# Ledger of designs, part 9: VHH binders against o13842

Target 1, 320 residues: o13842
Amino acid sequence: MYETRDLTGNAGKPVDTNPWPNNSKIAVSFVVNYEEGGERSLLYEDEGFETFLTEAGLMPFPNRPVRERSIESCFEYGSRCGFWRILNLFKKHKVPFTCWAIGQAVEKNPVVVGAMEEAGCEVGSHSHRWINYEGVPPETEYEHIKKSVQAIQKASPSNSAPRSWYTGRASLNTRKLVCQVYKDLGLPQPFDSDEYNDDYPYWVADPLASKPGAEDDKGLLIVPYTLEVNDMKYAVAPGFCNSDDFYTYARDAFDVLYEEGLEGAPKMMTIGLHCRLTGRPGRFRGLQKLMEHITSKEGVWVATREQIAQAWSAKHPYKA

## First folded at step 20 (VHH)

Design dd1
Fold by ESMFold2, look of step 22:
Structure dd1 (fold): chain B 320 residues (1-320), chain A 123 residues (1-123)
Amino acid sequence: as target 1 above (320 residues)
Amino acid sequence: QVQLVESGGGVVQPGRSLRLSCAASGFKFDWYAMGWYRQAPGKQRELVASITYEGERTNYADSVKGRFTISRDNSKNTMYLQMNSLKPEDTAVYYCAKDTHGWYSNSYTFDHWGQGTQVTVSS
């Protein structure tokens, strides 16, 4: 794995002219990242305070081994206010999202898992901490993956383990480690979203197989994610200056994919959200506008990543 | 607690063979690439051979290609170095080494070594 790159995909050919239920012309996956309480802090014995995807932007001076309560307070807005504002919008429109939940964040505020399940949303895993896993020893990353699954399952009123996986800042070992943890826990392999490279789910070889194509190769389904239709762009440069920037970019991405679906190539689209970013009232308007736009169209399937993975794999089973 | 224990060194005449073993414990052996280093008196340690976590790919220093063979048995947590056609220049302490990165790495950084085993090629 990773010795070669697949630069070809399906070479621009539509994979299926009707992959989604009810002859839908697009499958839309909203993703809510729940990270609050998993970020770096001296409170958690980290080396410093969190600086990524914060209101502070680029720090004008070196990060120091101190707590930065202003940044911690901004994260707390996400868990205290932003998460609930976003959840309420999805309940109003009666459509689900997939959450990637950080295990430690769940441990520190478990009520969010039950709230999401009651609303019909999927709770997937974002690993245990919100850190860069490159350079983390493989045995440590294994334990983090396991802890995150167990934390989410424990917080789940239905005792459900996460079926969808996204690490984000992954190591080269992450994909295989995730599969190994799920196998060791006796759980079915998750659907992996640590790719950004297509508008369809697609199969790769099972990282646990003896070799690609062997009898033990059951495949791994990739459900791609996005770094561009993503509210992280409020916090990185060049990015979104206001909610109209987010709305118009996401709307235009939706319209292009929807039109392609009407022309015989229905695809999937992901929209990435963070509780502490889009949950702010000024930014939230952009999500409201986007939701109205998407739900006003015929032939749109707003679904969880598990639902998308299941619909796709039923029509396109893995060929070892 | 990572432990790497080398064995199989000794004194041999030029042209003969030795087989070195490295018994590994305290970590998931089949998660990591492994390597053999050697150090002659007054010289820097040099990488002799490396092998991927499952044993599928190997690499050798130019000075030993065709004479040395690295292998591993993941069921026994053991790595081997078969050293054929030994030369006086192969005289060194040989060290077993464990890579830091796990299964997938574009380069190796060996972070743990054993105590070494002496190989002396002399008439």
Scores: ipSAE 0.305, ipTM 0.693, lowest interface PAE 4.6, mean pLDDT 92
Fold by ESMFold2, last read:
Structure dd1 (fold): chain B 320 residues (1-320), chain A 123 residues (1-123)
Amino acid sequence: as target 1 above (320 residues)
Amino acid sequence: QVQLVESGGGVVQPGRSLRLSCAASGFKFDWYAMGWYRQAPGKQRELVASITYEGERTNYADSVKGRFTISRDNSKNTMYLQMNSLKPEDTAVYYCAKDTHGWYSNSYTFDHWGQGTQVTVSS
């Protein structure tokens, strides 16, 4: 599957001048990462405490085989406060997001799944733990994928399994393992977001097919994600210093894609959020400004990743 | 728990053949590349042959090319080493080995192996 790289895509050509409902000029996917309770900790028999996308990444916190309650407390802010602050904003504006939910985080606070469903949001899977899956044994990763699907479905008032998938720190086997788990559970193949490389959904060969292009190749729809229009940049360098940095960067990215849509090339845009980062009041102001900007424009479709995937695949079915 | 059980070793005369088997359990056999290692007395363990998870690609140490053939039967969770034209320098304990990476890897890291089976080639 990864023997070659696709550096071409659509070679800069528009693929569809009207791919979105109501002649929309841009599809906007807000993503809320719900990771709190899935991160590394000695409490979960990990080898150290979590430092990624935390205040520790901005301070010299030597990673040691101990618990760091200050970091755990910052994550807890995300689940206790940040998640709800963000959810309430989306309810107020009556637009949905897609959640990447960590299975273990859901197990430890299942109420968030029902709250998101009630608000019309999609709950996708972020696998079971918030760790780097490179080097994790394939059978263990398989079990994590399966556990995450089951945890989300169990917490779901509608008993819904996640349709959208994102691992993030994936292994070379992740994509095929995800497809294998979904097949083994009798579920439709998920929409895969473990790519960052385009402004449209696109098809790749089904990882479970006998070979690419064979009769059993039903395709796999990729719905790209982002690491740059993403509040993770509050916690990396060089990154965002304040909420104005986030707002102006995301606004400018939106305006560029919106203008391209007005000129006949409508695209999609993703905005990545984390409960413990943008959920802080000072950072939250940037999201408030962005939401006001986006929702004030005509021809903007704010949608879940499932909705985007369905609209796209209806007009662009896979051809092996 | 990963288990690899080698069999088929023994004492044979030079020029003869042996077929080694490795029965695998405790993991998804067809997800992993497999290999045979050997260790002669007083020497370091060396990779003899390797085979991809579906059996389509093989690799051999120069010292055994043309004489040894690695194969696998994924329906039986078994890997084989056909050893023809055996020489005294083939005398070693032979170990079945499992790669860590799953389907996709540019290189193998063999991290589990069995207790081994003795092959002795003596005149």
Scores: ipSAE 0.258, ipTM 0.687, lowest interface PAE 5.0, mean pLDDT 92
Fold by OpenDDE, fold request of step 24:
Structure dd1 (fold): chain B 320 residues (1-320), chain A 123 residues (1-123)
Amino acid sequence: as target 1 above (320 residues)
Amino acid sequence: QVQLVESGGGVVQPGRSLRLSCAASGFKFDWYAMGWYRQAPGKQRELVASITYEGERTNYADSVKGRFTISRDNSKNTMYLQMNSLKPEDTAVYYCAKDTHGWYSNSYTFDHWGQGTQVTVSS
C-alpha cells in the first residue's frame, strides 16, 4: 500500500471540467477537528501532558509526568466556547462543515454530535485518542478505531456512524485497520482523508483486497486534507500571528483555486479548523471574514466531505 | 503478553534436516512479520530468515539461502523453519522473533524473542 508512491497524480491534466453539483467552480470543505477531551493527560493515563497545538506553541520545557492545568483548560475552552462559536457561524450562513471528532472527546461531551447533526454538519472520526499512532501496536489502534466509531454512533441522535475518517498522525497500519474495523462492524467502507497530496479526490486499492486489481478490490476513496490552510498554524512558529494571517492565506488559496475553476478546472479546497484555536475571539474574526469572502462568490459549493465523496464517486467510479 | 516458544531443535549429522517451530501467542500473529535468528557460541546473534505477515515474501541470510525455508501458518499462530543440508556451522541456538511493527513495517526490527532451541550439527 505504501511500498510505492504516486508522485505523478494527474500530471497536470484536466481531470473533470464539471465535477461538482450546479456547475460549481469550487468545492469548499470546512473541517472542524474536535479534539477537546482527547488530548494527552495523566488523567487519561498518559505519561505526560499535551504538547501539540497548544497556546504555548512549541513547548519551552520538556514533557513530564505532571498535569498542566493551563493546557487542559485551554482545551476546555474549545469545547465550552470555541466549538459553539464556530457552529453558530456556519448555521448563520447555512453551510455545513465536516467534523472529525476524537472518540474520547465525544464521550466526554456527546451533546456536540447532536448539535452538529442538527446543523446539517457531518460528523466523522478522528480516532479515539489524539495521539501519534506510529508506535502504537496495531491491536491497540484497532480498538481505538472501533471505540471511536462506536462512541460517535452512540452520541448520534440518528445513530449514524462516521463516514469520513481522519487519524492525522496515522501509522502505516491505520488505513487497513480502519477498513478492517468497519468491515467487522458491518458498516460500509469509509473514505479516507489521511493524505495531503491532491486537489481532487482519488482512488487507491482497497487495503483489504487480496491484491490491487483483484476481483475483491473495491477501491478506497481518498479525499485529501490540508496542513497549510489550517488554523493549526496559530500554534506553530513561524505561523499565523493573528487572524489576518489566517484569513489572507486562506483567501489567497481560495482565490487561486476559484480562478482555476473559472478556467475549467474546478477543484476542492479544504480549510482545517480547531475549536480551541480559531474558536477564540481574537482568531475567530479571521474565519468570519473568510466565510464572507467565500460565500460572496458565485458558483461556490460549500460541502461536507461526504457530499464531495459522493459527487466524485458518481462521476469517477473506482476501476480496479 | 507476547510469547514465542521455539521447538524442534536437536542433534543431527551434517547433511541432515530439521524443522523448527515457533508457537506464538499474546498478539495478532497474522498482523506481524516474523523472523528466525540464531546465535552460535562466541558469536553475535544473526538474522537467519524473515517472513511477511501474509507469508508471501521471505528473506534469507546468504549463509542459509537455498537450504532453509521459512514459512508460517497463520491459522495456527505458528512459524516454521525447514533446515536442509545442515552444516556444522549451523550449530547455534535458534530464536524466533516478532517484528516490532505491524503489517507495513519498514524498519525490519524484531523483538519479543523466545527462549530458543538448540541445534547441533556434528559428525
Scores: ipSAE 0.565, ipTM 0.830, lowest interface PAE 0.9, mean pLDDT 94
Fold by OpenDDE, last read:
Structure dd1 (fold): chain B 320 residues (1-320), chain A 123 residues (1-123)
Amino acid sequence: as target 1 above (320 residues)
Amino acid sequence: QVQLVESGGGVVQPGRSLRLSCAASGFKFDWYAMGWYRQAPGKQRELVASITYEGERTNYADSVKGRFTISRDNSKNTMYLQMNSLKPEDTAVYYCAKDTHGWYSNSYTFDHWGQGTQVTVSS
C-alpha cells in the first residue's frame, strides 16, 4: 500500500466530468477538528502535557511529567466557547462543516455531537487519542479506532457512525486498521483523508483486498486534506500572526481554485479549523470574513466531506 | 504479554532434517512479520529467515537458502522452520522473533524473542 508512491496523479489532466452538483465551480469543505479533552495530560495517564497546536507554539522548554494547567485551560476554551462560536457561524450561513472528533474528547463533552448533527454538520472520527500513532502497537491503535467510532455513535442522537476518517499523525498501519475495525463492526467502509496530495478525491486499492486489483478490491476513497489552508498555522512559525493572515491566505486559495473552476476545472478546497484556535475572538474575525467571501460567489458548493465523497464516487467510481 | 515458545530442536547427523515450531501468544500474530534467528557459540545472533504477516513473502540468509523453509499458520499462531540437509555449521540456538511494526515494516526490526531451542548437527 505504501511500498510505492504515485507522484503523477492525473498528470495535470482536467476532470472529464464535473463531479459536483449543479455544475458547481468549486466544492468547499470546512473541517472542524474537535480535539479538546483528547490532548495529552497526566490526568489522562500520559507522560507529559500537550505541546502541539498550543498558544505557545513551539514550547520554550521540554516536555516533562507535570500538568500544565495553562495549556489545559486553553483547550477548555475550545470546547466551552470556541466550538460554539464556530458552530453558530455555520448555522447563520446555513452551510455545513465536517467535524473530525477525537473519541476521548467526545466522551468528555458528548453534547457537541448532537449540536453538530442538529446543525446539519457531519461528525467524523479523529481517532480516540490525539497522539502520534507512529510507533504505537497496531493492537493499541485498533482499540483506539474502535473506541472512537463507538464513542461518536454513543454520543450521536441518531446513533450515526462516522464515515469520514482522519488520524493526522497516522502510522503506516492506520489505513488498514481503520478499514478492519469498520469491517469488524459491520459498518460501511469509511473514506480516508490522511493525504494532502491532490485537489480531487481519488481511489486507492482496498487495503483489505486479497491483492490490489483483485475481484474483492472495491477500492478506498481518499478525500485529501490540507495543512496549509489550516488555522494550525496560528501555532507554527512562520505562520499566521493575526486573522488577516489566515483570511488572506484562504481567500487567495479559494480565488485560484474558483477561477480554475470557471475555466472548466472545478476542484475541491479544504479549510482546516480548530476550536481553540479560530474559536478565539481575535482569530474568529478571519473566518467570518472568509465565510462572507466564499458565500458571495456563485457556483460554490459548501459541502460535508461525505457529500463530496458521494458526489465523486457517483461520477468516478472505482475501477480495480 | 508477548510470548514466543520454540520447540523441535535436537541432535542430528549431517544431512538430516529438523522442523522447528514457534508458538506465539499475547499479540495479534497475523499482524506481524516473524523471523528465525540463530546464535552459535562465540558468534553473534544472525537472522536466518523472515516471513511477512500473511506468509506471502519470505527471506533467507544466503547460508541457508535452498535448505531451510520458513512458513506460518496464522490460524494456529504458529511459525515453522523446516531445516533440510543440515550441516555442522547450522549448530546453534534458534530463536523465534516478532517484528516491531505490524503489517507494514520497512526495517524488519525484531524486538521480541523466545528462549530458543538448541539444534546440534554432529557426526
Scores: ipSAE 0.545, ipTM 0.820, lowest interface PAE 1.0, mean pLDDT 94

Design dd1
Fold by ESMFold2, fold request of step 24:
Structure dd1 (fold): chain B 320 residues (1-320), chain A 123 residues (1-123)
Amino acid sequence: as target 1 above (320 residues)
Amino acid sequence: QVQLVESGGGVVQPGRSLRLSCAASGFKFDWYAMGWYRQAPGKQRELVASITYEGERTNYADSVKGRFTISRDNSKNTMYLQMNSLKPEDTAVYYCAKDTHGWYSNSYTFDHWGQGTQVTVSS
């Protein structure tokens, strides 16, 4: 895997003129990353404190082998306040999101899983720690994947294992390791979101198959994610200065895809959110505006990633 | 505990053959690429051959191409080096090595080694 690149996709051709329920012109996946408690800290025997997707942003912030309580405090805002503010907005509008939950974060605050399930949201996995998995020994990454699935399932009132997967800072082995863990646990393969390269789900060969196209190749469904329609841009360059920047960018992405749907090429869109970032009141206003815009339109299906995967797979089953 | 145990070394005349084996334990053998290294007296250890985790792709040092064949049997956790047409220059301690990266990597980094087995090619 990854020895070649698929630079072609569908070569600009429409894949399906009506892939979504109720003749919807766009499927919208809101994603809430729940990471608070999984980030780097000396408390967890890491080598330093976390600086990625923090208020430290692009500024030089010399990392040292100490705890940085100011950054930890900002993460705590996400779990204490931001998560709930975001959840309440989705409940108000009666639409779901998919959460990518860090296993360790769930262990340290398990009530969030039940709250999300009660609200009709999907709880997927973001692996066990919020770290860069490139360079992590394969057996260690395997154990992290397994622990995250178990932590989420344990916290789940319905005892549901996550069906959607996203690592983010993945290794070259991550995709196959995830599939291996799910198989070893007797679970159906998850839907993989560690791709950023298309506006609809698509199939790749099963990483566990003997060869692509073999009889044991059951496929793996990719449900792409985004690093650009994503509130991480409050904390990276080039980024958003204020909530109107986020709103305008996400609105414009939505409008382009919605219009393409009206013209016969319905697609999906993802909007990535972080509890500690968009959960801050000044940033939250941008999400409020976006929600009003999206929910005011006819032919919009706001759905979980599992729902999107199931709708797509029903009309486009894998053929090895 | 990762263990790699080489066997099959010995003293042979030029032009003859030897088959080296490496018995592996303590890790998921079929998750990792493997390699054979050798170290001749007064020289640095050099990579002789490597093989991917599934056994489909191999690479050889120029000095042994066409004469040596690396293989593996994942069902027996064993790697082999068939050494044909041996030359005095092949005299060295041969080491089995395990890559650290798992199924996929940009390059190999061999992080664990066996004790070595002596191969001596002399008239």
Scores: ipSAE 0.339, ipTM 0.723, lowest interface PAE 4.3, mean pLDDT 93
Fold by ESMFold2, fold request of step 24:
Structure dd1 (fold): chain B 320 residues (1-320), chain A 123 residues (1-123)
Amino acid sequence: as target 1 above (320 residues)
Amino acid sequence: QVQLVESGGGVVQPGRSLRLSCAASGFKFDWYAMGWYRQAPGKQRELVASITYEGERTNYADSVKGRFTISRDNSKNTMYLQMNSLKPEDTAVYYCAKDTHGWYSNSYTFDHWGQGTQVTVSS
């Protein structure tokens, strides 16, 4: 896997059958990343404090063996306030999101899983820790994947295991390790979002098959994610200065894809959110404006990633 | 916990053959690429051959190409080096090595070695 790159995709050709229900012109996936409590800290035996996607604006040396309570405090805002503010907005508009939850974050605040489930949202997995898995020993990454699934399932009132998967800072082994863990746990293969390269879901060969195209190749569905229609840009460059920057960019992306859907090429769009970032009141206004814009349009399907995966696979099944 | 135990070394005349084995334990053998290194007296340790986790892709040092064959049996957690047409220049301690990465990697980094097995090619 990854010996070659697929630079072609559909070569600009729209799919031949609209998979979205009610002839919808766009499928919209809101994603809420729940990471708070999984980030690097000496408290968790890491080598230093978290430096990625922080309010501090400083980039301290990564191997500095101290805690930075101000950064930890900013993460705590996400779990204490930002998560709930975002959840309440989605409840108000009666549309779901998919959460990628960090297993350790769930262990330290399990009530969020039940709250999301009660609101009709999907709880997927973001692995166990919020760290860079490149260079992590494969057996350790396997155990993290497994522990995250178990933590989420344990916290779930319905005892539901996550069906949607995103690691983010992944290793070359992550995709196959995730599939291996799910198989070993007797669970259906998850929908993989560790790609950023298309406006359609698409199939790849099952990483666990004896070879691509073999009788045991059941496929793996990729449901792409985004690093650009994503509130992480409040904390990285080139980024958003204020909530109107986020709103305008996300609105324009939505309008382009919506118009393409009206012209016969209905696609999907993802909007990435973080509790500690968009959950701040000044940034939250941008999400409110975006929600009003999207929900004012006809032919828009706001759905979980599981729903998108199921709708896609029903009309575009894997052909080995 | 990673254990690599080489065997099959010995003293042999030029032109003869030896087969080295490496018994592996303490890790998921079929998750990792494996390799054979050798170190001749007064020389630096050099990679002789490597093999992917599934056994389908191999690489060889130019000095041994066409004479040595690396293989593995994942059901027995064992790697092999068949050494044919041995030369005095092949005299070295041969080490079994494990890559630090998993199934897929950008490159091999062999960081665990066995105790080594002596191969001596002389009349």
Scores: ipSAE 0.377, ipTM 0.744, lowest interface PAE 3.9, mean pLDDT 92
Fold by OpenDDE, look of step 20:
Structure dd1 (fold): chain B 320 residues (1-320), chain A 123 residues (1-123)
Amino acid sequence: as target 1 above (320 residues)
Amino acid sequence: QVQLVESGGGVVQPGRSLRLSCAASGFKFDWYAMGWYRQAPGKQRELVASITYEGERTNYADSVKGRFTISRDNSKNTMYLQMNSLKPEDTAVYYCAKDTHGWYSNSYTFDHWGQGTQVTVSS
């Protein structure tokens, strides 16, 4: 629970010498954040236009209650071009990614969900709006969580609900709200990725348990995410100036973790992507090079986060 | 719309007791910490007591500790303030308040105040 912080983790000890299928030395999770159409806009009754993770990084002028078409059209590029360019790359290499989709974005372009499922990708939830949920009333956030789940499920040809959850700019209520919504919808508990603090999945107490360790505590699985090996760095300063910056950083991260795996400590790696960022041709080259590097190595398991969650849970069930 | 309706105020002699109630609606009552404030004439509004969403933890102003008890019934969306051993200094308008943040309030900030109920303690 958030009342305490575990700053120790595994204290540097190997957790599992063989946590992944086929004795893989590393589990690599690519995440594609699909946000296009969920950004802030007057069109969606927001107070202004989106200013977060845009081409400008920081806008040269303050936010105003106007539509900024240049920003909107850049997001549209993500959904119209960037997404498909990324998807095709993964199809070409026959590896999956996990998508964290904004519910509203899916509603505006539902064809992407079917395309991802066809490609063997996982579609998770990024909530309904791409906003900061700190300060949002929990009732409102509850509805957003619910709507996002329903939007994704509706867009899914298989009627599949998202099992991977990542809000990003979450509130302290988010984790419990997510669990509550899933329970209320009669869906199995999702796994949570709103943590950046480990190279392994790990369990926390079920937020809906009467108390941690109680009989009704079934645990909540955390599959950590990353803010460093993330193309969001293209839109922030200091950040990536070109695709080589992204590639070399990601490559180095992979190599270090891969080597640790060879030494008997296989871990997971996450790579975060955004359609409108890496999806641009000038930045896409970095992802191409990274894919070639990663797939050229033996013992690499490129997996969805759900697959990672399943593999981990099978070997490391929650113990209250 | 968030609504908080206080009741139970009145005029009592020193040493007597009153029980205030706050009927809440328009929000998930059991998701929020709640509190009681009071404002005496010519004074600033002050926190009297607070209670967590599940009702397991309470906090009191020093001036009312041992005399006042805050409680809640989540099944009835109602919060209570049992005021015993009332003193003239307790004379004030008492307000029901809702926490802004929900379950996890590391910093309790209250909003959505009711209209208040007058409590007068006089001989």
Scores: ipSAE 0.580, ipTM 0.838, lowest interface PAE 0.9, mean pLDDT 94
Fold by OpenDDE, look of step 23:
Structure dd1 (fold): chain B 320 residues (1-320), chain A 123 residues (1-123)
Amino acid sequence: as target 1 above (320 residues)
Amino acid sequence: QVQLVESGGGVVQPGRSLRLSCAASGFKFDWYAMGWYRQAPGKQRELVASITYEGERTNYADSVKGRFTISRDNSKNTMYLQMNSLKPEDTAVYYCAKDTHGWYSNSYTFDHWGQGTQVTVSS
């Protein structure tokens, strides 16, 4: 699966002149990463406090176990304030987002799942812990995947299991493990977003198939994510210095893709968000401006990733 | 707890054959690549052979290529090493090893060694 790379893709050729509903010129997917409560902490028997995507930026991980309350409380702002601020904006504009929720985070604040479903948002899985799964034993990761699915389903008023999967800091085993867990749980195959390499969804071989192209190969749909139109850039150097940086970059990305859509090549756009980052008032303004810009254009389909996956699969079924 | 138990070692004359077995337990055997190591007296432990989780691909040290065959039966959680045309230089303690990583890895790194089985090739 990861032994080979497809560096060609579609080789610049048109994939579909009308891939989206209502002849939309662009499909826009907002993603809200809900990680708060799943980050590293001594409280959760981790080796230390979280150093990734914090207000402190890049910091060295200490050689001794330390609990950093300031970091924890910043994450808490995401779940206590940031998340709701973001949700309200989407409700106001009557458009949905896709959430990738950490299972443990959902367990600690299950009310967010119901709120998102009520707002018409999709709740996907971000695994159980917000950690680097490289180096984690696959048996352990298997259990984390399983727990995250179960946690989200349990918190869901509709008892819905997540269909969208994104680990982020994944291992080479993650994709196959995810598919295995879903199979073992008797759930439909999810779609995977642990790729950043295209403007369209695309298919890969089913990791559980005996061989690629075999009779039992039903394929796996990839819906690409983004690390560039992503508010994670607020927490990296040089990154975004203010909300105008985020807005301008996202706006420009939208405009380019939108224009390509007008020219007969409608694509998808992803915008990545984190509750504790964009959810802060000083950064939230950027998202507000972006939302106004995007929704002011005709022919824009703001969709969940599941909706995008469904639309794409309907027109482009997997062919083994 | 990961357990690896080697068997099949012994004393043989040059040119003879032995078949080693490794019984694995305590982990998902079919998720991991496996390998055989050996250590001769006064020498460092060296990789002899490795096999992928499904048994599709194998790798051999140059010194044993063409003489040794690594295989596995996932239904029995057992790995094998068929050693043909044995030489005095093959005398060593042979160890069964489990890959640290699951199905996929950029490089195999092995851990959880068994106790080993002695192979002695002498006239």
Scores: ipSAE 0.623, ipTM 0.854, lowest interface PAE 0.9, mean pLDDT 94

